VHH binders against Probable cyclic pyranopterin monophosphate synthase (moaC). Designs and how they scored, part 15

Target 1, 244 residues: Probable cyclic pyranopterin monophosphate synthase (moaC), of Pyrobaculum aerophilum (q8zyf8)
Amino acid sequence: MIVDISKKPDVFRYARASANADVKKCNTAVAAKAATVASRYLPFLHPLPLSATAWCKDGKFYVEGIAHWQTGVEMDVLFGVLVGLLGSGAVKIENLRVEIKQKQTTPPIIENVNTSEAPITREGDLVASAYGRMKVVNLDIVKNPVEKGHPIYAAQTAAALNAKRLCELLGGPCPSVQHFKIEIITSDSVEVRTFIKARDITPAPEALFSAGVALLTIWDMIKKYEKDENGQYPYTYISELHLD
Key: E = the ipSAE of ESMFold2; O = the ipSAE of OpenDDE; V2 = 0.75 times the mean of E and O plus 0.25 times the DockQ between their complexes.

## First folded at step 5 (VHH; framework vhh_gocatamig_d2)

Design v03 (from u01 with Y103W; at its last look DockQ between E and O 0.88; V2 from the best seeds 0.00; counts 0 for: pae E 2.3 > 2)
Fold by OpenDDE, look of step 5:
Structure v03 (fold): chain B 244 residues (1-244), chain A 117 residues (1-117)
Amino acid sequence: as target 1 above (244 residues)
Amino acid sequence: EVQLVESGGGLVQPGGSLTLSCAASGFTFSSYDLAWYRQAPGKKRELVAYISSGGSTVYMDSVKGRFTISRDNAKNSVYLQMNSLRAEDTAVYYCAAEYGDDWIDYWGQGTLVTVSS
């Protein structure tokens, strides 16, 4: 279910997300663009007119966004960080989190940074596996249906769908996926493992992307219950996402 | 004027039971998700239980099986039945109302629950 926001007033909403990754060159343009179309890839996000900016600093990748709309943009910018880093050739992502979320009646001041494009290079074999871990406040919530549906089943479906769609965001050819497998485990955290076999080009980015999308889908589905009294997510984050 | 007024708090012994009530006014109650939060001394406010406008419920792990959230739209009220109370349940309990999944829109003033022998 996409939550009903039809009676909410438009207000200025801001969010910033970040992650740590070792990348040679930052593809910030891809990140910003991805943030603006996150709702096409995460099943329960509301489409909204988002302005996004991305930058790299000191080994961190940042995406911030602003909208004058009826709902928050934190998931959008998280998605931007994920895609941006993948577009930058990241094979390991750490501490993907929401830095801050704001809502106000006046336009917030956001940094205007120049975006840059980096060439996308695919490296790896025709088979790829990825692992992701997400820390949550209430793990049991993930194991049962919530208002938006069952987080595990939704994440599995979203991951499978998105494993074939990363090329829409990064450009270039799409791997011809021959096999896709995903496993989601709820132990002390939410853990996702993806496996992809492709016919023609390495699906390594897709393995990471699908795992990340699975985790973000779950995050979105449980965010109502994960946010603190100030609407922030101090204890919810993707701790690691990497190729095996 | 929007109002959320909690009641039912008090002193109870461990293992005891207590029912909190929250009476709401000033907004379309049936359209809102409702929740109970609590804040223990020296700790941050945390979600206890959530009930959607459609009746879907969510509980934090520490209260599952002991607490039950319910709502009565006709009475514009939300309830929290607390059973098997523990010392660690001691806190000020707040009712909250939320439209959507972004921010809590309205808060009550809170009611103190003290679990002590």
Scores: ipSAE 0.828, ipTM 0.920, lowest interface PAE 0.7, mean pLDDT 95
Fold by ESMFold2, look of step 5:
Structure v03 (fold): chain B 244 residues (1-244), chain A 117 residues (1-117)
Amino acid sequence: as target 1 above (244 residues)
Amino acid sequence: EVQLVESGGGLVQPGGSLTLSCAASGFTFSSYDLAWYRQAPGKKRELVAYISSGGSTVYMDSVKGRFTISRDNAKNSVYLQMNSLRAEDTAVYYCAAEYGDDWIDYWGQGTLVTVSS
């Protein structure tokens, strides 16, 4: 379910997300763009008029966003970081998290930063797999239906759909997917493993993307139970996301 | 004026039971999700139990099976039944209300629960 926000007033919503990754050049234009369309990919996000920027510093990739709207923007900027890193050629992403989210009556001031773009170069085999791990406070909630639906089943569906859609965000040809498989388990964390076969070009970015989308879909579906008293996520984050 | 008023806190022995109540006023209670949070001395405030406007419930792992959240929309009240209490449950318990999957809109002032001999 997309939660009813019809009675919420407009207020300025701000969030900043980050992740660690080794990349040679940051594709910050793709990250900022992806954040603005995240609701088209993460199935339960509300559409909103997001302004977003992205940058890299000291081995970290950042996306921040602002909207004058009825809902927060933290899932949108998390999605921006994920896509931006994939567009930057990342094969290992760590500590994808919300650094801060804020709600205020006056516009936050964010710096204009120049963004950069380069098409991805695909390297690898025509089969790929990825692993992701997300830390959550309320692990048992993931196993049961919540207000928005069943987190695991929704994540499996969102991942399968999105395995075919990364090229909409990055450009270039889409892999012709011949097989997609996903396993989600709840041990001491939420763990996901994806496997993709494609015909003509490596689906390695799609393996990572679908794993990330699965975890972000789960996060979005349980986020109201993960927030602390200030609406922050001090203990909820994607700790690892990497190719096998 | 919005008010959330907790009651029912007190001193209880380990293994005992206690029922917390929260009476709400100043907003359309049936449209809001309700929750109990707690804050032990020196700790961050944490979610204990959540009940949606539609009646779906969620519990933190350490209280699942021992605590039960419920709501009575006719009385504009939310309750926390706490059974098999442990020393680690000692905290100030806060009633909270949230609309629209955003942030907590309203907080109560808290009620102290002390579990000791």
Scores: ipSAE 0.522, ipTM 0.795, lowest interface PAE 2.3, mean pLDDT 90
ESMFold2 (binder alone), look of step 5: mean pLDDT 87; pTM 0.872

Design v04 (from u01 with S31D; at its last look DockQ between E and O 0.89; V2 from the best seeds 0.78)
Fold by OpenDDE, look of step 5:
Structure v04 (fold): chain B 244 residues (1-244), chain A 117 residues (1-117)
Amino acid sequence: as target 1 above (244 residues)
Amino acid sequence: EVQLVESGGGLVQPGGSLTLSCAASGFTFSDYDLAWYRQAPGKKRELVAYISSGGSTVYMDSVKGRFTISRDNAKNSVYLQMNSLRAEDTAVYYCAAEYGDDYIDYWGQGTLVTVSS
């Protein structure tokens, strides 16, 4: 279910997300663009007119966004960070989180940074596996249906669908996926493992992407219950996402 | 004027039961999700239980099986039945109303629940 926001007024909404990754060159343009179309890839996000900016600083990748709309944009910018880092050739992502989320009646000031494009290089074998871990406040919530549906089943479906769609965001050819497998475990955290076999080009980015999408899908589905009294997510984050 | 008024708090012994009530006014109650939060001394406010406008419920792990959230749209009220109370349940309990999934829209003033022998 996409949550009903039809009776909410338009308000200026801002969010910033970040992650740590070792990348040689930052593909910030891809990140910003991805943030603006996140709703096409994450099942339960509302489409909204988002302005996004991305930058790299001191080993961190940032995406911030602003919209004058009826709902928050934190998931959009999280998605931007994920895609941006993948577009930058990241094979390991750490501490993907919402830095801050704001709502106000006046336009917030966002950083205006120059975006840059980096060439996308695919390295790896025709088979790829990825692992992701997400820390949550209430793990049991993930194990049962919530208002938006069952987080595990939704994440599995979203991951499978998105494993074939990363090329729409990064450009270039899409791997011909021959096999896709995903496993989601709820132990002390939410853990996702993906496996992809492709016919022609390495699906390594897709393995990471699908795992990340699975986690973000779950995050979105439980965010109502994970946010604090100020609407923030101090204890919810993707701790690691990496190729095996 | 929007109002959320909690009641039912008090002193109870461990293992005891208590029912909190929250009476709402000033907004379309049936459209909103409702929740109970609590804040213990020296701790941050945390979600206890959630009930959607459609009636789906979510519980914090620590209260699951002991607490039950319910709502009565005709009375513009939300309830929290608390059974098997523990010392760690001691907190100020807040009623909250939310439309959407972005921010809590309205908060009550809170009611104190003290579990002590």
Scores: ipSAE 0.850, ipTM 0.929, lowest interface PAE 0.6, mean pLDDT 95
Fold by ESMFold2, look of step 5:
Structure v04 (fold): chain B 244 residues (1-244), chain A 117 residues (1-117)
Amino acid sequence: as target 1 above (244 residues)
Amino acid sequence: EVQLVESGGGLVQPGGSLTLSCAASGFTFSDYDLAWYRQAPGKKRELVAYISSGGSTVYMDSVKGRFTISRDNAKNSVYLQMNSLRAEDTAVYYCAAEYGDDYIDYWGQGTLVTVSS
């Protein structure tokens, strides 16, 4: 379900997310755009009028976002980081996390950063597999239905839908998906493996994207149980996401 | 003025039982999710049990099977039945209320539970 926020007041909502990745040039334009439309891709997010900014510094990729709205923006900026890194050619992403989320009655201070757009390229095999791991505080709740639905089944569905939709965000030619599989395992963490076969263009970015979307969908569905008393996520994050 | 007032804390023997209550006022109780958190001395506050406005419950692994959260919308109250208590359950227990999917909106002042021989 999409949580009822109809009675919440509008206040300024801010979040910043980051991840580590080894990329030559950063596609911050696509990251900022992706954050503004995240609710079209992560199925339980509320649509909201997000303003977003992205930048790279010292091997890290950042997205921050602001909305004057009824709910928070941390999942939107996480999605922005994921898409931005894929649009930057990342094949390994580490420590995708919320650095901070805030709400206040006055606009947050926003640092000025330059936005850049890097070329989007698709070189690689027509068969791709990806692996992702997410650290959570509460593993047992991932295995069982919660109010929003069943986290694993929702993640499988969201991943399959999104395996065909990354190019809407990145532009250019889209892979014609011929086969998609996903496996989600709960061990000492949440682990995802995706497999995808495409006709003409490598689906390697889509293997990573669908794995990331699965983990972010689970995170969103369990986040009310993961946050600390200050609304932060000190122990919940995607520790690794990479091609096999 | 919004108030969440916990009661029912106290000293209890290991293996014993205790029922915590939280009485709410100043907001439309039936619209809110309710939760119990606890904070042991020198530790960070942690979620214990959660009950949605629709009645769905979630428990942390350490208390599942021993604790039961419930709510009574007619009395604007949420409860935590604590059975098979252990020394590790010693903490200040806080009632919390959340509307939407963003932040805990209201906190109670806490009630102390001490489990000691």
Scores: ipSAE 0.628, ipTM 0.848, lowest interface PAE 1.8, mean pLDDT 90
ESMFold2 (binder alone), look of step 5: mean pLDDT 88; pTM 0.879

Design v05 (from u01 with I104F; at its last look DockQ between E and O 0.91; V2 from the best seeds 0.00; counts 0 for: pae E 2.7 > 2)
Fold by ESMFold2, look of step 5:
Structure v05 (fold): chain B 244 residues (1-244), chain A 117 residues (1-117)
Amino acid sequence: as target 1 above (244 residues)
Amino acid sequence: EVQLVESGGGLVQPGGSLTLSCAASGFTFSSYDLAWYRQAPGKKRELVAYISSGGSTVYMDSVKGRFTISRDNAKNSVYLQMNSLRAEDTAVYYCAAEYGDDYFDYWGQGTLVTVSS
């Protein structure tokens, strides 16, 4: 289900993703790191040698990435934004989207961001639920198998696996997950709801993360049908992702 | 060097049928995914139908059941059979080819389909 790119030439691949969130301190180090390892978490991404940077401006969180490689980097930087915001303590994320995706003859300027971050504060109950909504152009495609597999079943599996793996990215103590449930429905959009019970610390970040991973897995599986003539995603984005 | 050349467009009555063809040259056709897009006046270009190198097909909702995409690797060609045409199908139709899930690497120049009574 990982698409054959063996004959594509190396070119500079650039993308920038963003989302809105109300956070006190931006964890840009976590975001940049997460982008570079996104293929370990989103099951159909090609591994690639990504350079990434992250920043906050005017209530938005940004991740940029570049690779000289055979495939694009937009899913990697979307994952970076998601994890960076969770590492920044976000409980509500809006408009997680690809701002621009490019093939370039020359490398874009990606400047290193140096930051340090205290362990994430985990606030919430030992039972957590999250909701996410993704706008797509081709909703019927999500309901049916595609070349890579069935988007909904793949997303359910990816979310369950990832519900246990956020602490690999954020550090600190991991919740002892006792129960995980995910429901994905399609209406005029793709909607996901996750539910997690943990023994010891709140799994609220994991509820958000698993919902986000489900939506990003679907996006990745259908992205070739979602892009416009310039390779952009003007109408595909995660409009909301929040705790219930 | 690379060419995608569409043909088969024209004027047709509502309810009629047309077959669009796209002849490809300059790349390894059998390894590529092919798609038909369309662009109506004043609208953005939109996906109509997609066929993978392995033959899997995907259709936009409004054409499902009316349009059929197919490919012939021996002729380096992709086709769009359009049945039960409606006025809203009026557009310039473009053939596109891509390898992998990155960008459409190649686009044709388009062929006009006009559905009018």
Scores: ipSAE 0.480, ipTM 0.788, lowest interface PAE 2.7, mean pLDDT 89
Fold by OpenDDE, look of step 5:
Structure v05 (fold): chain B 244 residues (1-244), chain A 117 residues (1-117)
Amino acid sequence: as target 1 above (244 residues)
Amino acid sequence: EVQLVESGGGLVQPGGSLTLSCAASGFTFSSYDLAWYRQAPGKKRELVAYISSGGSTVYMDSVKGRFTISRDNAKNSVYLQMNSLRAEDTAVYYCAAEYGDDYFDYWGQGTLVTVSS
């Protein structure tokens, strides 16, 4: 379910997310845009009017966002980082995390960064596999139904749906997916493996995207229990996401 | 005025049991999710157990099977039944309330639980 926030007052909310990746050019425009529409792709996010910015610095990709709304924006900016890096041609993403989450009564100051667009290049075979790992505080929570539903089943469904939707965010043609598989394992972390076969163009970005979406879906579903007393996520992060 | 008042803490031997209570006032209790947190000496505050407004419960791995969180909306109270207590359960226990999944809105002052032989 989408959590009831109907009785919460509007407050200014800020969040910044980041990840490490080796990219030649940063598609920051795609990242910012993706953050603003994250709720369309992550099942249990609330739609909200978000202003987002993105930038690259020293091998890190950043997305920050602000909203005057009833709920946080950390998942939105995480999603922005994921999509931005994919749009930048990343084949390996590391340490995707929330840097800071804030709530206040006054408008936060965010950096005014110039957005840039990079051409999207698809490289690879007609088959692609991706692996993702997410560190969580309480792994057992992921194995059982929570208020929002069962994290594993929700993630599987979200991943399958989103494997076909990355092109809406990146532009260009969508791979004609012929086969999609996802495996989620809960060992010492949450591990996701995706496999995609496409008819016409490489689905490598989709493999990464679907794996990332699965992890972020799980994150969103358990974030009530993963946040610390200050609403932050110091121990929850996607440690790695890469093509096999 | 919003208040969360914890009670029931004390000294208990390993293997013993203790029930914590948190009495709430000043807000629509039934609409809020409730949680128990604890903070051990020198450690960060951590989630122990969570119960949603709908009654869904979540436990941290270290207390699963030993602790039970429950709520009584008629009494505006949340409880933590702690069984098979261990030395590592020693901490100040806090009750918290939140509406939504963003921040906890209210915190109690805490009650000390000491597990020692």
Scores: ipSAE 0.738, ipTM 0.887, lowest interface PAE 0.8, mean pLDDT 94
ESMFold2 (binder alone), look of step 5: mean pLDDT 85; pTM 0.856

Design v06 (from u01 with S52T S53R; at its last look DockQ between E and O 0.90; V2 from the best seeds 0.73)
Fold by OpenDDE, look of step 5:
Structure v06 (fold): chain B 244 residues (1-244), chain A 117 residues (1-117)
Amino acid sequence: as target 1 above (244 residues)
Amino acid sequence: EVQLVESGGGLVQPGGSLTLSCAASGFTFSSYDLAWYRQAPGKKRELVAYITRGGSTVYMDSVKGRFTISRDNAKNSVYLQMNSLRAEDTAVYYCAAEYGDDYIDYWGQGTLVTVSS
């Protein structure tokens, strides 16, 4: 379910997310755009009017966003970072996390950064596999149904759907997916493995994307229980996302 | 005026049981998710248990199987039954109410639970 926020007042909400990745060119425009449409790809996000910006600095990719709305925007900016890095050609993403989430009655000041576009290059074979790991506060929460549904099943479905949709965000042709499988394991963390076989072009970005979407879907579904007393996520993050 | 008032805290021996209560007023109780948090000395406040408006419950790993959260909308109250208490359960326990999944909207003042021999 999409959580009922209908009785909440509009409040200015800000969030910044980041991740580490080695990329030569930063596709910040794609990141910012992706953040604004995250709700179309993550099943339980509320659509909201989001302003987002993105930048790269010292091997770190940032996305921040603001909205005057009834719910937070941290998942939106996380999604922005994921897509931005994929659009930048990242094959390994580390420490994808929410750096700060704020709620206030006055408009927050966001960094004014010029967006840039980078050419999207697909490299790899017609088969691709990805691995992702997410650290959570309470792992048992992921193993059982929560208010939004069962995190594992939702993530599997979201991943499969999104494996076919990355091209909508990055542009260019979509791989003709012939096979998709996903495995989610809950051991000492949430681990996701994706496999994609495509007919015509490398699905390497899709493998990463679908794995990332699975993890973010789970994050969104359990975030109510993962946030600290100040609404932050100091102990929840995607530690690793990479091609195998 | 919104109020959350915790009660039931006290001193208990290890292995003992205690029931916390939280009485709420000043808002539409049935429309809110409810939670118990706790803060041990020198530690950050952490989620203990959560119960949604629909009655779904969530527990932190350390209390699962020992603690039970429940709510009574008719009495505008939320409860935490704590069994098999341990020394590490010693903390100030806070009742909380949340509409949505972004921030906790309301906090109680807390009730102290001390588990000691």
Scores: ipSAE 0.747, ipTM 0.892, lowest interface PAE 0.7, mean pLDDT 94
Fold by ESMFold2, look of step 5:
Structure v06 (fold): chain B 244 residues (1-244), chain A 117 residues (1-117)
Amino acid sequence: as target 1 above (244 residues)
Amino acid sequence: EVQLVESGGGLVQPGGSLTLSCAASGFTFSSYDLAWYRQAPGKKRELVAYITRGGSTVYMDSVKGRFTISRDNAKNSVYLQMNSLRAEDTAVYYCAAEYGDDYIDYWGQGTLVTVSS
């Protein structure tokens, strides 16, 4: 389900997300754009009028966003970081997390940075797989239905749909997916593995994207139970996401 | 004004039971999700149990099977039945109310539970 926020007043909602990645050039334009349309890709997000910016600094990729609205924007900016890094050619992403989220009655200060676009390069075979791991406080919750539905089944569905949709965000030619498989297991963390076959062009970015979408879908479905008393996520984050 | 008032805390021996109660006023109780959090000395406040406005429940791993959260919308109250108590359950327990999924909107002042021999 999409949580009922109809009684919430509009306040300024701010969030900043980041991840570590080793990329040559940063595609911050695609990251900012992706954040503004995240609700079209993560199935339980509320649509909202997001303004977003993105930048790279010291081996980290950042997205921040603001909306005068009824709900938070942390999942939107997390999605922006994921897509921005894929558009920057990342094959390994670490520590994708919410650095901070805030609400205020006055407009928050947001970075004034020019975004940039990098060439999109696809490297790899026509068969690709990816691995992702997310740390959560309440692991057992992931194994069972919650208010929004069953986190694992929802993540599997969202991942499969999104494996076919990354090129909408990045542009360029799209792989024709011939096979997609996903496995989600709960050990000491939530672990995901994706496998994709495609024709003509490598689906390596889609393997990473679908794994990231699965983890972000789970996070969104359980975030009500993961946040601390100040609404932050000090212990919930995607620790690694990489091609095999 | 909004109030959440916890009661039922105290000293109990390991293996014992307590029932915590939280009486709410100043908001439309049936529209809110309710939760119990706890904070042990020197530790961060953590979720214990959550009950949605629709009655769905979620428990943290360490209390599942031992604790039960329930709500009574007619009495504007949420409860935490705590069984098989352990020393690790010693903490201040806080009642919380949330509308939506962004932030806890209201907190109680807390009630101390001490589990010791």
Scores: ipSAE 0.609, ipTM 0.845, lowest interface PAE 1.9, mean pLDDT 91
ESMFold2 (binder alone), look of step 5: mean pLDDT 88; pTM 0.884

## First folded at step 6 (VHH; framework vhh_gocatamig_d2)

Design w01 (from v01 with S31D; at its last look DockQ between E and O 0.92; V2 from the best seeds 0.00; counts 0 for: pae E 2.02 > 2)
Fold by ESMFold2, look of step 6:
Structure w01 (fold): chain B 244 residues (1-244), chain A 117 residues (1-117)
Amino acid sequence: as target 1 above (244 residues)
Amino acid sequence: EVQLVESGGGLVQPGGSLTLSCAASGFTFSDYDLAWYRQAPGKKRELVAYISSGGSTVYMKSVKGRFTISRDNAKNSVYLQMNSLRAEDTAVYYCAAEYGDDYIDYWGQGTLVTVSS
């Protein structure tokens, strides 16, 4: 379910997310745009009027988001980082995490940041696989129904839908998906593996995207059980996400 | 204005039972998710059990099957029935309330549970 927030007041909501990746050019425009539409892709997120900015520094990719609204924006900015890195040509992403989230009654002063776009090219095989791993505090909860639904089943569904939707965010020709599989297992972490066949162009970005969406869907569904007493996520993050 | 007051802590032998209670005031209790957290000295505060406003429950692995969280909206109270207690359950237990899935909105001051042989 989409949690009832109808009685929460509007306050300033802020979050910053980051990940490590070795990319030559950063597509910060795609990241910022993706964050503003994240609720269209992660099924249990509330729509909200997000302002987002993105940048790269010292091998890390960052997205910040601000909304005057009834709910937090950390999942939206995590999604922005994921899509921004895929739009930057990343094939390996590490330590995708929420650095901080905050709420307050007055807006901060944040300077405008120029956005940039990198060219997107697709080279590779018509069959692609990806692997992802997410660290969580409450691993057992992932295997059982929670208030929002069953995390694994919801993640499988969200991944399958999203395997066909990355090109909406990146532009260009869309792979004609002929086959999609996903396996989610719980070991000492949540692990996901995706497999895609496409007819015309490589689906490698879609393999990574669908794996990332699966993990973010699980995170969103269990986040009320993962946060610490200050609302932060010191031990919950996507540790790796890469092509096989 | 908002209060969460825990009670029922104490000293108990391994294998014994305790019932913790948390009385709430100053907010619309039925709208909130309720939870019990615990913290041993020098350790992080950790979730023990969670009950949503709709009655769905979640338990940490080590207490599942031994502890039961329940709520009584008529009495604005949440309870933790703790059975088959072990030394590892020794901690200060905190009541918590949350609306939405953003932040814990309210914390109690805690009640000490000591399990010793």
Scores: ipSAE 0.593, ipTM 0.832, lowest interface PAE 2.0, mean pLDDT 90
Fold by OpenDDE, look of step 6:
Structure w01 (fold): chain B 244 residues (1-244), chain A 117 residues (1-117)
Amino acid sequence: as target 1 above (244 residues)
Amino acid sequence: EVQLVESGGGLVQPGGSLTLSCAASGFTFSDYDLAWYRQAPGKKRELVAYISSGGSTVYMKSVKGRFTISRDNAKNSVYLQMNSLRAEDTAVYYCAAEYGDDYIDYWGQGTLVTVSS
């Protein structure tokens, strides 16, 4: 379910997310854009008018966003980082996390940075696999249905759907997916493995994307229970996301 | 004025039971999710149990099977039945109310639970 926020007043919401990745060129434009449409790809996000900015600094990719709305924007900016890095040609993402989220009555100040866009270069085979790991505080909660539904099943569905949609965000042709498989394991962390076979072009980015989406979907579904007393996520993060 | 008032805390021996209550006022109780948090000395505040406005419940692993969260909308109250208490359950327990999934909106003042022989 999409959580009811209908009785919440509009307030200014801010969030910043980041990840570490080794990329030569940062596709910040794609990141910012992706953040603004995250609700189209993550099933339980509320659509909201988000303003987002992205930048690279010191080996980290950042996305921050602001909205005057009824709900937070941390998942949106996380999504932005994911897509931005994929758009930048990242094959490995580390420590994808929410750095800070804020709620305030005055407009937050965000950095105005120039964004750059570059077409994605696809390299690899017609088959691709990805692995993702997410650290959570309450792993047991992931194994059972919560208010938004069952996190594992939702993540599987979201991943499958999104495996076919990355091109909408990055531009260019979409791989003709012939096979998609996802496995989610809950051991000491949430682990996701994706496999994609495509007919025509490498689905490597899609493998990463679908794995990332699965993890973010789970995150969104359990975030109510993962946040600390200040609404932050100091211990919840995607530790790694990479191609196999 | 919004108010959450916890009660029921106290000293109990290991293996004992306590029931915490939280009485809420000043907001539309039925619209809110409710939770119990606890904070042990020197530790961070942590979620113990959560009950949605629709009645869905989640528990921290450490308390699952021992604690039960429930709510009574008619009484604007949320409860935490704690059974088989352990020394590690010693903490100040806080009642919390949340609308949505962004921030906890309201906190109680807390009630101390001490489990000791």
Scores: ipSAE 0.887, ipTM 0.944, lowest interface PAE 0.6, mean pLDDT 95
ESMFold2 (binder alone), look of step 6: mean pLDDT 88; pTM 0.881

